# VH-VL binders against q96cp6r367to538, part 8

Target 1, 172 residues: q96cp6r367to538
Amino acid sequence: SGRLLINSVFHVGAERLQQMLFSDSPFLQGFLQQCKFTDVTLSPWSGDSKCHQRRVLTYTIPISNPLGPKSASVVETQTLFRRGPQAGGCVVDSEVLTQGIPYQDYFYTAHRYCILGLARNKARLRVSSEIRYRKQPWSLVKSLIEKNSWSGIEDYFHHLERELAKAEKLSL

## First folded at step 1 (VH-VL)

Design x3 (framework fv_ixekizumab)
Fold by ESMFold2-Fast, scan of step 1:
Structure x3 (fold): chain C 172 residues (1-172), chain A 120 residues (1-120), chain B 112 residues (1-112)
Amino acid sequence: as target 1 above (172 residues)
Amino acid sequence: QVQLVQSGAEVKKPGSSVKVSCKASGGTFSSYAIHWVRQAPGQGLEWMGVIIPIFGTADYNQRFKGRVTITADESTSTAYMELSSLRSEDTAVYYCARDYYDSSGYFDYWGQGTLVTVSS
Amino acid sequence: DIVMTQTPLSLSVTPGQPASISCRSSQSLLYSDGKTYLHWYLQKPGQSPQLLIYEVSNRFSGVPDRFSGSGSGTDFTLKISRVEAEDVGVYYCMQSIQLPYTFGQGTKLEIK
C-alpha cells in the first residue's frame, strides 16, 4: 500500500531532529522556501497531553505541470505521538489535502515520520507515504493521480533527505 | 455542438515526424481527457495514448514509447500528437477522441480523423 | 495488456433479421466501484467510430433501441434485434479498466 521514502541515520539527536522537522525552525522555514511553498501558516501544537499533539499547516504549492493549474492550496494536519513524555523519538502522521486540482475530493496523501533516538547525537528517520482514496476513481484516473502524486512525493522527500544530510555536517 | 476538429491529411517521408492537431469546441476543454487512436488501412483500432490537460500528464501505449508525444494547449483548446521516426507501417488514419474524466473511460465524441501517409 | 477477442469476425444478415456479436476479455472488467468498463463502437464505412453502448448495457444518446448490450465479468454480447441497412459497418468492443485501452479486432456486419 505505502512506499518507504527515507530510512536513514543522521548524526543529530532525536529531540533536535524533531525540532528541525516539526517546529517553526530555521531548518523547516528554509526547506519550505527552497520548495517554493508560499503563504505558509503553522498552527501551534495542541492536544490532551505532550504525548498526543496535533497541528495544522496551510500553504500554497507550485504545480510543475505546464498545462494545468500553476499552484494549489494545501491543508496539512499533523498528529504527533510519543510513547512517553521523555521518550527519545516520536511518530508524526501527516494528512495532506490539496485544493485547486482535478479530483481533489477523491484522494489525499498521508505520510508517517518515525524518529528513533539511537544515541545522544544520533537518530534514525523513517518516512513512508501512501495515497488514500475517499472515492473509488476508475483506473485511468487512478493511474494519473498516482503518477503525478508519487513524482511529487518522491522529489519532496529526496530533497528533504539531502538537506538533512547537509545540516548534520554542521552539527559534527 | 460539441466537436473535435483535426488537422488535414499529411504525406511524410520515412524518418521524419508528423504532428497532428485536435481542436475541441463546445464544452470545457479542461474537463476531458483526450485520447489518440490509429487505424492502418483495412485494420482495427489501436490506442496510442492519452492526456488530461489539467494534469499536464500523458501516458502512452508501450508500443509507441520513445516515438510518440502527446501535448495540449489550453489557451487554444487544442491537443497534439507527434509521432517521430516515421516508417511505412505508420501509414494510418489518426483519431482523437474525448473521454469525460468522471466517466468510465468511454469515448463520447471522436474527431474526423487525419490520414498520414508515409512514402518516399 | 488485456486482450479483447470478438466473434464472429464477419457476418452477413438479411434485413429485418437479428444479429449477435460476442466479445471476451482476458481479465474481468468489473472494477471496485461496481462498474464494468466495457463499451461498444460502430464504424460506418468512411466514418469515424461512434459510441453505441457504454458500461455493458447503457445506450448512448440517439442510439436506437434495436441495439442492446449484455454480459458480465469477461463475456459480453451486443445484439441488434432487427438489422437495418444503416447498421452496416465494423463493430468494436473496448475495455477501459486499465491502460493501455484495448479494442477487439472488429466484427464486420454486411447486408445479404
Scores: ipSAE 0.012, ipTM 0.571, lowest interface PAE 8.4, mean pLDDT 87

Design x4 (framework fv_ixekizumab)
Fold by ESMFold2-Fast, scan of step 1:
Structure x4 (fold): chain C 172 residues (1-172), chain A 120 residues (1-120), chain B 112 residues (1-112)
Amino acid sequence: as target 1 above (172 residues)
Amino acid sequence: QVQLVQSGAEVKKPGSSVKVSCKASGGTFSSYAIHWVRQAPGQGLEWMGVIIPIFGTADYNQRFKGRVTITADESTSTAYMELSSLRSEDTAVYYCARESWFGELYFDYWGQGTLVTVSS
Amino acid sequence: DIVMTQTPLSLSVTPGQPASISCRSSQSLLHSDGKTYLHWYLQKPGQSPQLLIYEVSNRFSGVPDRFSGSGSGTDFTLKISRVEAEDVGVYYCMQSTQYPYTFGQGTKLEIK
């Protein structure tokens, strides 16, 4: 459900792509700096097995003005799933709670990243997102939430896709 | 077109409670934060608290130590401020004021004020 | 609580002359989001307060350009380049950087 935001093949192996996106990697640090995220903290991955892990990110994001605050605080929880430690891919579910925005208690955003290895130096990344409601807003409020949230989500993942394409060119 | 219309003046005895209403017209009520500010005769402005109608959550100035309760009814686009255990020092004009989008953090429009007189 | 202090408390001005009102906060009003939440309101006699300037220097809709705000950190100024009769009233600064929101004690502007 939701919207498909990335569905692309990159000339980067699945394990390296996972490290780029889901470790404390130079790629991730540089990407978040380009997005102008500040106060970034990453917890270590932890869980019952290496095939089921969780971590929490906290950070401050800039918000386009003119209607309110210039920034908001975010808590993002990521859950990683693999069929086994040698599996050629993984799924990461991300839940993003943003504070300092209108209607913050009504909704949060969710992203599913799917990495599938195709060859040693080739993987597919699929990202889909949805807006999840804790409380059902009436139609005008829902339209406002949807318009603003999708704009931000689409900008973020288009930027991510561009940066991955740049990294891919350097790796070819 | 945007208006905040408050209920009429009240005269109350010490120890009683008063509930003042603030009805919003124009715009989207659920997008607001509604603040309450009071002004004793000849004195300055004092912030009492806020409600964000869409969350149903309120925050208060601790000076009132649990005497103030702010509520909202989205179906009638009306916010309420109830002040209990009234004292003569609570004699003031009580204003509601609007933040048009949660997080803009300034009051763009104010109600006309409600005079509450606390006397024996 | 953040304490807001205005000077002067009262000001008498001949029409057409400038006026300047200062507001000082006991703590920096710079929010962690990079914005400074200092606003100016005017209360005309017998009326509700009305917004003049928000976030230090932005004029609210319909506010004449003779009004300007400036400052940073803990020291802020409201200027009226040419005072008119309609400008009479009490001016208040307000901070909304943290709860509780607090106001200065007010500056009464009178025409000589």
Scores: ipSAE 0.000, ipTM 0.455, lowest interface PAE 19.3, mean pLDDT 85

Design x5 (framework fv_ixekizumab)
Fold by ESMFold2-Fast, scan of step 1:
Structure x5 (fold): chain C 172 residues (1-172), chain A 122 residues (1-122), chain B 112 residues (1-112)
Amino acid sequence: as target 1 above (172 residues)
Amino acid sequence: QVQLVQSGAEVKKPGSSVKVSCKASGGTFSSYAIHWVRQAPGQGLEWMGVIIPIFGTADYNQRFKGRVTITADESTSTAYMELSSLRSEDTAVYYCARDEYYGSGSYLFDYWGQGTLVTVSS
Amino acid sequence: DIVMTQTPLSLSVTPGQPASISCRSSQSLLHSDGKTYLHWYLQKPGQSPQLLIYEVSNRFSGVPDRFSGSGSGTDFTLKISRVEAEDVGVYYCMQSIQLPYTFGQGTKLEIK
């Protein structure tokens, strides 16, 4: 399933890691601010059980583009799954639709976050991503989409991994 | 029925390496973790490490200081534990044990292999 | 590492009499999720360990009701109401609240 971006153990329990990443936490707020995301809006989680929840995020991202627009609007839909009440973790599927970028009608990006509790104060985070196409671009357009999208995705998740490692040390 | 079947007993010389296998049958191999626990003759149980096949990574007890490597082959539902730089004090029965993260029980060893005796002698 | 201490180290019981084994941890095994990660295993002579009790007081499948576990925080007890010949072996407590998982030193149960 796509490209693996994070596969790391943190000395933070699974519930705490989930709160940091998937609530309106100080960690998430600070991380998005470091990324220069603006106009951030988080809907509450909603669903028929705690094992199946959905929420929507909207925000504006900066674009380093010499010719085109300097920002783009994002709508991100997250769906959370737990395999049961004893599972010390969860799976979150994220679909990211970006408006205001070249070839936006061709594709969107998808991320899967897997949190697995290993012990009370230890959890693994695995993140994989893929680019999904709504219609087939010709080879030059596909090359541009792939180059720009993977660069952005890799930068985002490498930054996230570094910030989680820092937060882990502060928790001690 | 869940069953973990280990490879047979081995006799090794000091300084060599040993690789013990643990084949899982019954259940889904990717839905649980495999731990390795050893027991020296007449002694208690000592946790060595774990592999979680779905994440492709292993974790180890620091007491073994880089001598232990745990791997898994999902196509054969088999986990392996390799111990290098063997010393006489590594003579022990080595067990694999299952930890079903997604099921009931939470971080416990619900089923164990039959054990593999590794004897290190000159 | 969390240190697990069992008492007694050995116990001899006549058949039909009760047995009690204690386990103490160097720190609390209670997690914020409300669960306590303390488990009991039995190793019969010449056999692999087998799970008896998980999360303090829950019997694993096939375990007779003469086995019971109790305790909280750092102090735990395994009780056998009427010891039978098949119960001989070494009993171990284990904590799984943090890695590395650690075991008590074991309690050997023998028949008089």
Scores: ipSAE 0.000, ipTM 0.473, lowest interface PAE 17.8, mean pLDDT 85

Design x6 (framework fv_ixekizumab)
Fold by ESMFold2-Fast, scan of step 1:
Order: structure tokens, then sequence, then C-alpha cells
Structure x6 (fold): chain C 172 residues (1-172), chain A 121 residues (1-121), chain B 112 residues (1-112)
């Protein structure tokens, strides 16, 4: 099932936090470089005034295990929603499809980011993730998919939370 | 030609650990799954666990979790099975066996020659 | 765990006569993907096991056509149409439908 990865308050406003995470910001560029992501391409946000925008990211991720593939290609689709009229913050749904890994046709990962404004310079970021199956794997394969995927997901969002905390302190 | 060659027989004291090696030749090591299966004298076969090189991860039969560790070294095309806290009931021939990289099929096409581990006081 | 039960535990056959070995699982081996992961191995005296049949009925490379597998659900059979001297050993069924993989207790085939 799903897991809560981040549920923290940052001393930055909701609009600034959204810009850091979901524009082509210096923060995002630096973070992805720290993660050793390469061949990064971000499409523009597009959509109408009917309450959502969409963009596609493509990039190559390193795989650190010594016995298998050294890299994989990722296509990430992000959909941005407003919480409601005049509500502070946003929700971003991310679907991550990885190619160059075993059983790639069986699953993908999904993340939900929720930003809620609490004060002028204060916002909460909540991130939850889940593994979604297109085909049901048998139990050993499912265990291996989940061990490997959750390890990567948890490492990524722990690193993100740490870098956001650093950026918060440096901006003071 | 695919061949799995295991390390030689060992005699161990109760409470100690044993580490058995399995060297693969013929083919790309990282394209295979290496399983470990044991057989006590005069008894049947028991699956212990697997390492999946394409994931870089191992998984184990719950009966052995906490005592067994399976690792691999791609540079030498060698898989290892380490079993700790040995008891007399662990006396067995230990086999490595190759599965296809698609472990969904779950069958073992090539086997090592076996390593006899004797646990005695 | 899925328990695999073989019958008989041993049999003696005159060369050229047929042999039949049964394997029964405590649960259906039909996976949600529509496949049945039941496999047969032969262990000759003093040797490592060798694959004979995979996924119920498929002969592994180099296995003579006198060997055949059949079955579904919980009941499976390995047949040897004409037993030869080199067929002596212990036959094992194995399931890989559910973790952990489990084997039957083995059937010893001897020549009369």
Amino acid sequence: as target 1 above (172 residues)
Amino acid sequence: QVQLVQSGAEVKKPGSSVKVSCKASGGTFSDYAIHWVRQAPGQGLEWMGVIIPIFGTADYNQRFKGRVTITADESTSTAYMELSSLRSEDTAVYYCARGEYDILTGYFDYWGQGTLVTVSS
Amino acid sequence: DIVMTQTPLSLSVTPGQPASISCRSSQSLLHSDGKTYLHWYLQKPGQSPQLLIYEVSNRFSGVPDRFSGSGSGTDFTLKISRVEAEDVGVYYCMQSTQYPYTFGQGTKLEIK
C-alpha cells in the first residue's frame, strides 16, 4: 500500500515552496544534480483555466547496485490541482514510469505532494507515495519490486526534505 | 557453456558460520538469478533464497531469515551464501542453481556440484 | 507455505515399461497471470538435480520425448513412456507459484 514520506512545516510561503519544487528553479536544478540525474528535460506547464495544469519530465537516473543496470530512463507526468477557490497552496500528482529495470511493465510509482499555506512565510509540505500495479506479480517478484522501489523512494524524499531544510536556513 | 563451480566441503562447530561460494562461467553473470537449495543426508530439497543481480537484492525463505545472507561479486562472477548460528540440523549438501533473469518462471536450469557442510561437535 | 506431496515414495520398473509419478499441492498452483508454475527435476545417484519439465508440460532442452508432464490445479503427473537405465534416481516436483518455493519429498525410481 501507500506511505507518508514528508509531513513537515517549512519557514517559506506556499507560493515560494511551489516555485522551488515545481518550476525550473535553481533549487530543483541543484537538487536533481545532487541526485546525479542526467539528460533532464522539463516541458512547460500547460492546461486551461478549468483547474489543472500538466507537464512531462524525462531524465536518466543512476542505479547504484553493482550487479545490474547502471542507469534507467524515467518519464514523469505531473498534474497540478488547486485545492479550491482562493485556497493557499496546491496538490501535485506525479506518475513515474521507469524503463530499463526488470518487471517495468508490471508497475509504476505515484506521488502526491500537498502544499498548504499556514502564514505569510510558513507552509506545510505533505508527500505520500504508492506503488501501482498494472499486472499482479507473484509474491516473490512483488516483494522484490517493493523492497527496491521503497528503498529508492524513501531515499529520494528523505534527501529532498533535508535539502529543503538547508535552503530554508540559507534564505534567512 | 554455463557452469557453476562451488567451494569445497567444510566441517564446522555448532554456533559458527559457514560461507559457500558459487562461481559462474559462460554467459553474463548479471543476467541470471542465483538460488540456494540445501539437502540434508537422505532427505529432500529445501529452497533457501535467491539473489537477483538485476535488482541487486536478495530474498530468503522465512525459515532462514536472520541466519542466511546471500551476496554476489560481479567482478569475479561469484555468489556467496553465508549461514550463521550453525546447528547439527544444518548438516547438508548446499547447492547453487541458476534461474533465468525472468524469475517469474522460477525453474532452475543449471546447478552447481554441491558443497557438503558438516556441523558436529 | 504450499506443501507438495509425491506418490509413490519409491517404485521399481522393468526396463522398457512405463512409470508414473504423482505430485499433489495443498493449494492450487494456478497463478493470477494464468500460468501454473510446477516443475520436475531428476537427481541421479551422486549428482546434482537436473531440470526435466517446467511449467507443467514443457520439456527442457535435451530431455527425451519419453518424458511428459500433465496436470492442473493441485494434481500433477510425470510419465515416462519407456523407462531406461539412465532414468534411475530421485524425482522431485517443485512449485514456484508462491514464495517460498517448495519441493515434494521425492520419488525414488529403481530398475528391477
Scores: ipSAE 0.000, ipTM 0.537, lowest interface PAE 12.1, mean pLDDT 86

Design x7 (framework fv_ixekizumab)
Fold by ESMFold2-Fast, scan of step 1:
Formats: C-alpha cells, structure tokens, sequence
Structure x7 (fold): chain C 172 residues (1-172), chain A 119 residues (1-119), chain B 112 residues (1-112)
C-alpha cells in the first residue's frame, strides 16, 4: 500500500528539477548533508538509452538509538524513464535497502518520483512511496515496520519539499 | 560484552502481583527484541511475551493476556515483566532473553528470577 | 500455534559416545526468505538456557565442533559426536517463524 508524499508545483523547469534531484548536484549534496547522511557515493547513470537509465547510491543514515547502533547503511537503486530524450519530465523508481536496523531482512522501501513540465520555468513533482516485504512479518513486527518506516519516509519527503521551496525562492 | 541481569528471587502471596526486571549491559538494548520465558519446576520453557524498547510496544502469549504486562525503560536499559493475580501455578523461574537481528534466535539470556507463590 | 516435539525425552550416554536428538514441528519452519527458523538450546543444571545452534546448523560463538545440527522443513536433528561430562543438561529446540515462539518439551542428557 502506497502513499502520496509530495504533489507540488515549483517555479523551476522540469530539466532543472531533474538535475537538482537526480544528478550529483549542489542541491542534492546539501540536502543529504542536512539529513546527516554520511559516506555518500553516487554511481554514474548508465543504460542503453537516455530514456532508460540506472544508478546506485550508497550512504549511511543516523538512527535514534541511545544505547545501540547509531547509524545504518543504505543501498538505493534508481531507475529513470523518459518518453524521449527531450521530454518535459521523467519518472524515477527508487528501491531503498537498509542494513543495521531491526528486522531489516523483512522489508525495503520504494519511491516513485514523477516530474512533469508545465511551462518553461514551472514543473510538478509528485512522489509516492510504499513498503515492500521480502518475507511476511508476524503482526507485531509488521506494525513496528509500518509505523517507523512511514514516520521516516514522511519526515524525509517533507524536508525535501521544504528545501525545494527554499531553493526556488532563493534562486529568484 | 552483552549481559542481561535480572532482579532477585521473590516470594508472593496468591492474588498479588510481581514485577521482575532485566537490565542489559555491554551491548545494544533499544533496538533488540527482549522476550520473557518462564519455566515451572520440572517443566519445559514457555514463551510469555516480547517488547522492542525503541518502539515501546509489546505482544503477549494469549495464555497470559490480561495478567502480564511487559515494559521497558531505555534510559536505564531495563525491561520489566509484571504478572498479576498470582496463583500457585505461576511458581516458576522467569527468564529474559534477547533476540538477535537476523535469525530470531535468543542469543543471550538473563540468569533467571525465581518467583514462588505460596501462602 | 506451532507444536514442537522432541524425541527421546531422556538419553543416557557413555562418555565419548555419540548422541542424537530429534525435533519435529507441526508445520514447515522454512520461510519464503530461504531461512529455516529452528534453533537449539542447552540448559545445564542450575543454569539459564544457552544458545547452541541457530538456523538449523550454525554453531553459536564458543560452541564446540562436536555439536552439529541438520534437517529441513519439519524434521531436525542435533548431534553430539563425542559426549563429554560438561554436555549434561536439557536440550530444547525452538521455532521463531511465528508468534508465539514455541519450544520442544526438552531432552534430558545424562552420563551412564
């Protein structure tokens, strides 16, 4: 079961918004640093066409645990789709695998980003997410995974939306 | 090194309640599941319930539902098991045990707390 | 609830001889992730249980090579290749594939 997390218009063209979110951009670097992500690596995009590309991100995230592990390792795989090389937007599917958290073998998270150009300097960003299970957890574990994963996902994308709005204002 | 240290033995009267503690040291507490298992004299092991302290949530064996409450205090790395409406059949050694991240095995156990219910 | 059944209930072994304990579950302990959620514990007299074998066949830290586990699905075996005096106690299998976690009734190992 998916949830819509961002559905907003930004006064930034679709190509620029895509570059901010899906390249090794100053925006992305700054945002991940604000989130306290460390050991960040981004592979280059690769694929057999500009319309179908894949990359891998690895990074370390902080976790709230006063007496145990304070961080977890993440591998995020992104797949990019476009109608054509000069299309006014794209879709990016992201799969996020986290290691070093309780019940990590049970699940991963998936995000779909949709960028749609509306005008030269205006685009819509829509983000939806879902939790995907590698194995079926018993009811208590599922409740805990759902509660904590959605809290983290919602915080991340609300923060992202705020930073995009700030970048939009400051660039003007 | 990981160690689970439980509170001392207790003698209780029928109808009273008992609260047993389990303090973790030398390792991770908050993100591990802490289970409670009991063993009546000459009997086998019986699972009672579990808590994951970081989430402040617990689940229980239906046989004890309504009588058992499991809680945790992350600031002191201590889990608690409270059993109410005690009867002689509750005389047992009560163990806490930590579940590992990957396999669901109980990798470390407390030393046990003997609870005797007698008049 | 998953029922765990151990055989035998008791076992007397001459020192240096092998021992074998069986555990059967009322349903498969193999999960869709490829893992089998079956573990073995030893409770020595007057002590708490201690983990011996996790996930069917993996020895826990500090467990001697003479202990081995095997099996799949619903049928599992714990073997001691050469029983020593320190091995006396009650052996329990446990499933952790679903709540409530359940134990076998235990197998008491004694020296002749």
Amino acid sequence: as target 1 above (172 residues)
Amino acid sequence: QVQLVQSGAEVKKPGSSVKVSCKASGGTFSSYAIHWVRQAPGQGLEWMGVIIPIFDTADYNQRFKGRVTITADESTSTAYMELSSLRSEDTAVYYCAREDYYFGSFDYWGQGTLVTVSS
Amino acid sequence: DIVMTQTPLSLSVTPGQPASISCRSSQSLLYSDGKTYLHWYLQKPGQSPQLLIYEVSNRFSGVPDRFSGSGSGTDFTLKISRVEAEDVGVYYCMQSIQLPYTFGQGTKLEIK
Scores: ipSAE 0.000, ipTM 0.490, lowest interface PAE 15.8, mean pLDDT 85

Design x8 (framework fv_ixekizumab)
Fold by ESMFold2-Fast, scan of step 1:
Structure x8 (fold): chain C 172 residues (1-172), chain A 121 residues (1-121), chain B 112 residues (1-112)
Amino acid sequence: as target 1 above (172 residues)
Amino acid sequence: QVQLVQSGAEVKKPGSSVKVSCKASGGTFSSYAIHWVRQAPGQGLEWMGVIIPIFGTADYNQRFKGRVTITADESTSTAYMELSSLRSEDTAVYYCARDSYEWLGDYFDYWGQGTLVTVSS
Amino acid sequence: DIVMTQTPLSLSVTPGQPASISCRSSQSLLHSDGKTYLHWYLQKPGQSPQLLIYEVSNRFSGVPDRFSGSGSGTDFTLKISRVEAEDVGVYYCMQSTQYPYTFGQGTKLEIK
């Protein structure tokens, strides 16, 4: 089952919102630095059409758990789908594989970003996430994975939503 | 089993409006686009518009500009198509159909049973 | 708008014989994503349209293998290798390469 994390309208056009979130933009660079992500690399978008593209991000995230490691390595694969140049929006599927955390071989997280243009300077962003299991954990392990993963995911996207709201107010 | 169930036939007078419903079951409603297509008696199919329920936004065939409104209620898994300023040439069977992709269109995999709307005085 | 033209408009076939329906578009249906968004539907008498073939040549689940689609660019064909009584109805091609989506005018298939 998934959770809805963002479902908001921003006074930023769909193309601009896509650039902010899915290019090597000043917004994205600043946001990841605020999250204290380090060793960030972004591959170029590539694919057989501009409406079906893929890229890979790698980065190191801090871990606030006092009992475990202080950081973990992440490989995030993003696939962009667009109906065509006339679509006025896009869908990005993100799969996040984290190494250096407990039970890393049991699960990964998936995010779906949907951008829909509503007007020239207005777009809706919807983000939903889910935890996907590669191995079947028993109840105790599953509860631990769920609690820690959802806490991190919700903090990340709440922070993103706040930063997008700040950015739209600075746009004139 | 995916199923789309539409509201019953209606008879309307010229100048009035009609609102047809399409209730989805057997699959995920919110993330699939719902299209509306009409067919006048003895004639072909005409695309009217689409809604993606999770976004609450719709797009329309410009031919119906200002007359058609498509909405969705995620809590009841129901899409609606309202056509205003009805004319006799709006007499048709109105179909809803589900897009094969979540919020990205391609082909229509499942269709409702159709709703006959007759516009006559 | 992309105009879709079907030929013939009607076809009468003896059971067991083949049938062929053509669909021509006013411009190429090849999308910038590399896909061709041309689909075929069958509307049996008194029923809703049902999907037969999607993206030119892919058979929808449950559709018999006697149905096949082919074509590229602006010229497409639906073939039935051996017509059966249950195939009676009106066949429509549709493009979803660009808005608005448009349909051919339909081809009525009847049994002699």
Scores: ipSAE 0.000, ipTM 0.481, lowest interface PAE 17.8, mean pLDDT 85

Design x9 (framework fv_ixekizumab)
Fold by ESMFold2-Fast, scan of step 1:
Structure x9 (fold): chain C 172 residues (1-172), chain A 121 residues (1-121), chain B 112 residues (1-112)
Amino acid sequence: as target 1 above (172 residues)
Amino acid sequence: QVQLVQSGAEVKKPGSSVKVSCKASGGTFSDYAIHWVRQAPGQGLEWMGVIIPIFGTADYNQRFKGRVTITADESTSTAYMELSSLRSEDTAVYYCARVEYSSGWYDFDYWGQGTLVTVSS
Amino acid sequence: DIVMTQTPLSLSVTPGQPASISCRSSQSLLHSDGKTYLHWYLQKPGQSPQLLIYEVSNRFSGVPDRFSGSGSGTDFTLKISRVEAEDVGVYYCMQSIQLPYTFGQGTKLEIK
């Protein structure tokens, strides 16, 4: 159930791209506002090793369900791995737990972001996602989870890719 | 599901080098880091270094100075550990082990079968 | 480097009796993320090490309930409630809070 969502080269260095996506950057703040996320709280990155860092994000997302809740609460845990400051890239794994939606106890979503520096001012971003099951849903429930989750994931990352392309143009 | 398969035993002369392979199967090779750990006969475990295959970047235990090099070939899902300027005290079983960063952070959940390297004469 | 010290270095146990192994670290293994990066491995004779317990007290997949881990900060214990013949081998603790990863000296468990 894994899918590749972004696999693009941007004219932005790996370190700058990492700052845009994984700090409390103007880019990230603006992007989340465009997505209509509210109550956003980001913990600082924390770790005893330069090879790994962790942080937790909490936020509220809107739900376009005409029957049921209008919003849901999210806890997203991100782990960042890199060789060191000069690594020329990083890997960030996100685990996204959503509360206030039907079947919330059955699944969560996971994303892997890979940033690879290609030149001083050029980096590749690869993003893949999957839906992970804590309980095995029967076929109709699984179909509903898959349909709704992938729709949301694909919209989110397509929107992110478009915003990164716009930011890239401005930084040139 | 996940297997790490290492190359066969080797006998080397002092001053030569050895290159041990670790082939991963099951899962995506780029989803984990490969660590190398050695064990001298009758002794404990000693960490040597790690590689992150997705970037080809490595970090090493300073005890091995400039003698150890760890590399990876993503096309064959194989990691390599090369140890140069061999001494008799480098005689040991060399293991590869993984750390998975995709599904969580389990340290050394799977190990290779080990490769005996004997340095004699 | 963080130094890991195990006691005892060896023990012999009558089948069905409990066994206890201690591991002490030279500095705290508690990370600011709230997790403690202390793990236990078993190396059976002629085999590669295998993961038993991760992050102090969590049993890895397939590990029998008779194995349990406990501790905090710098002092950790692995317990086997009722030792069986298949438990023979060398037990190692390891810290992964910082590089280089370091192991205890190992504890050899034998059946009387």
Scores: ipSAE 0.000, ipTM 0.465, lowest interface PAE 17.6, mean pLDDT 85

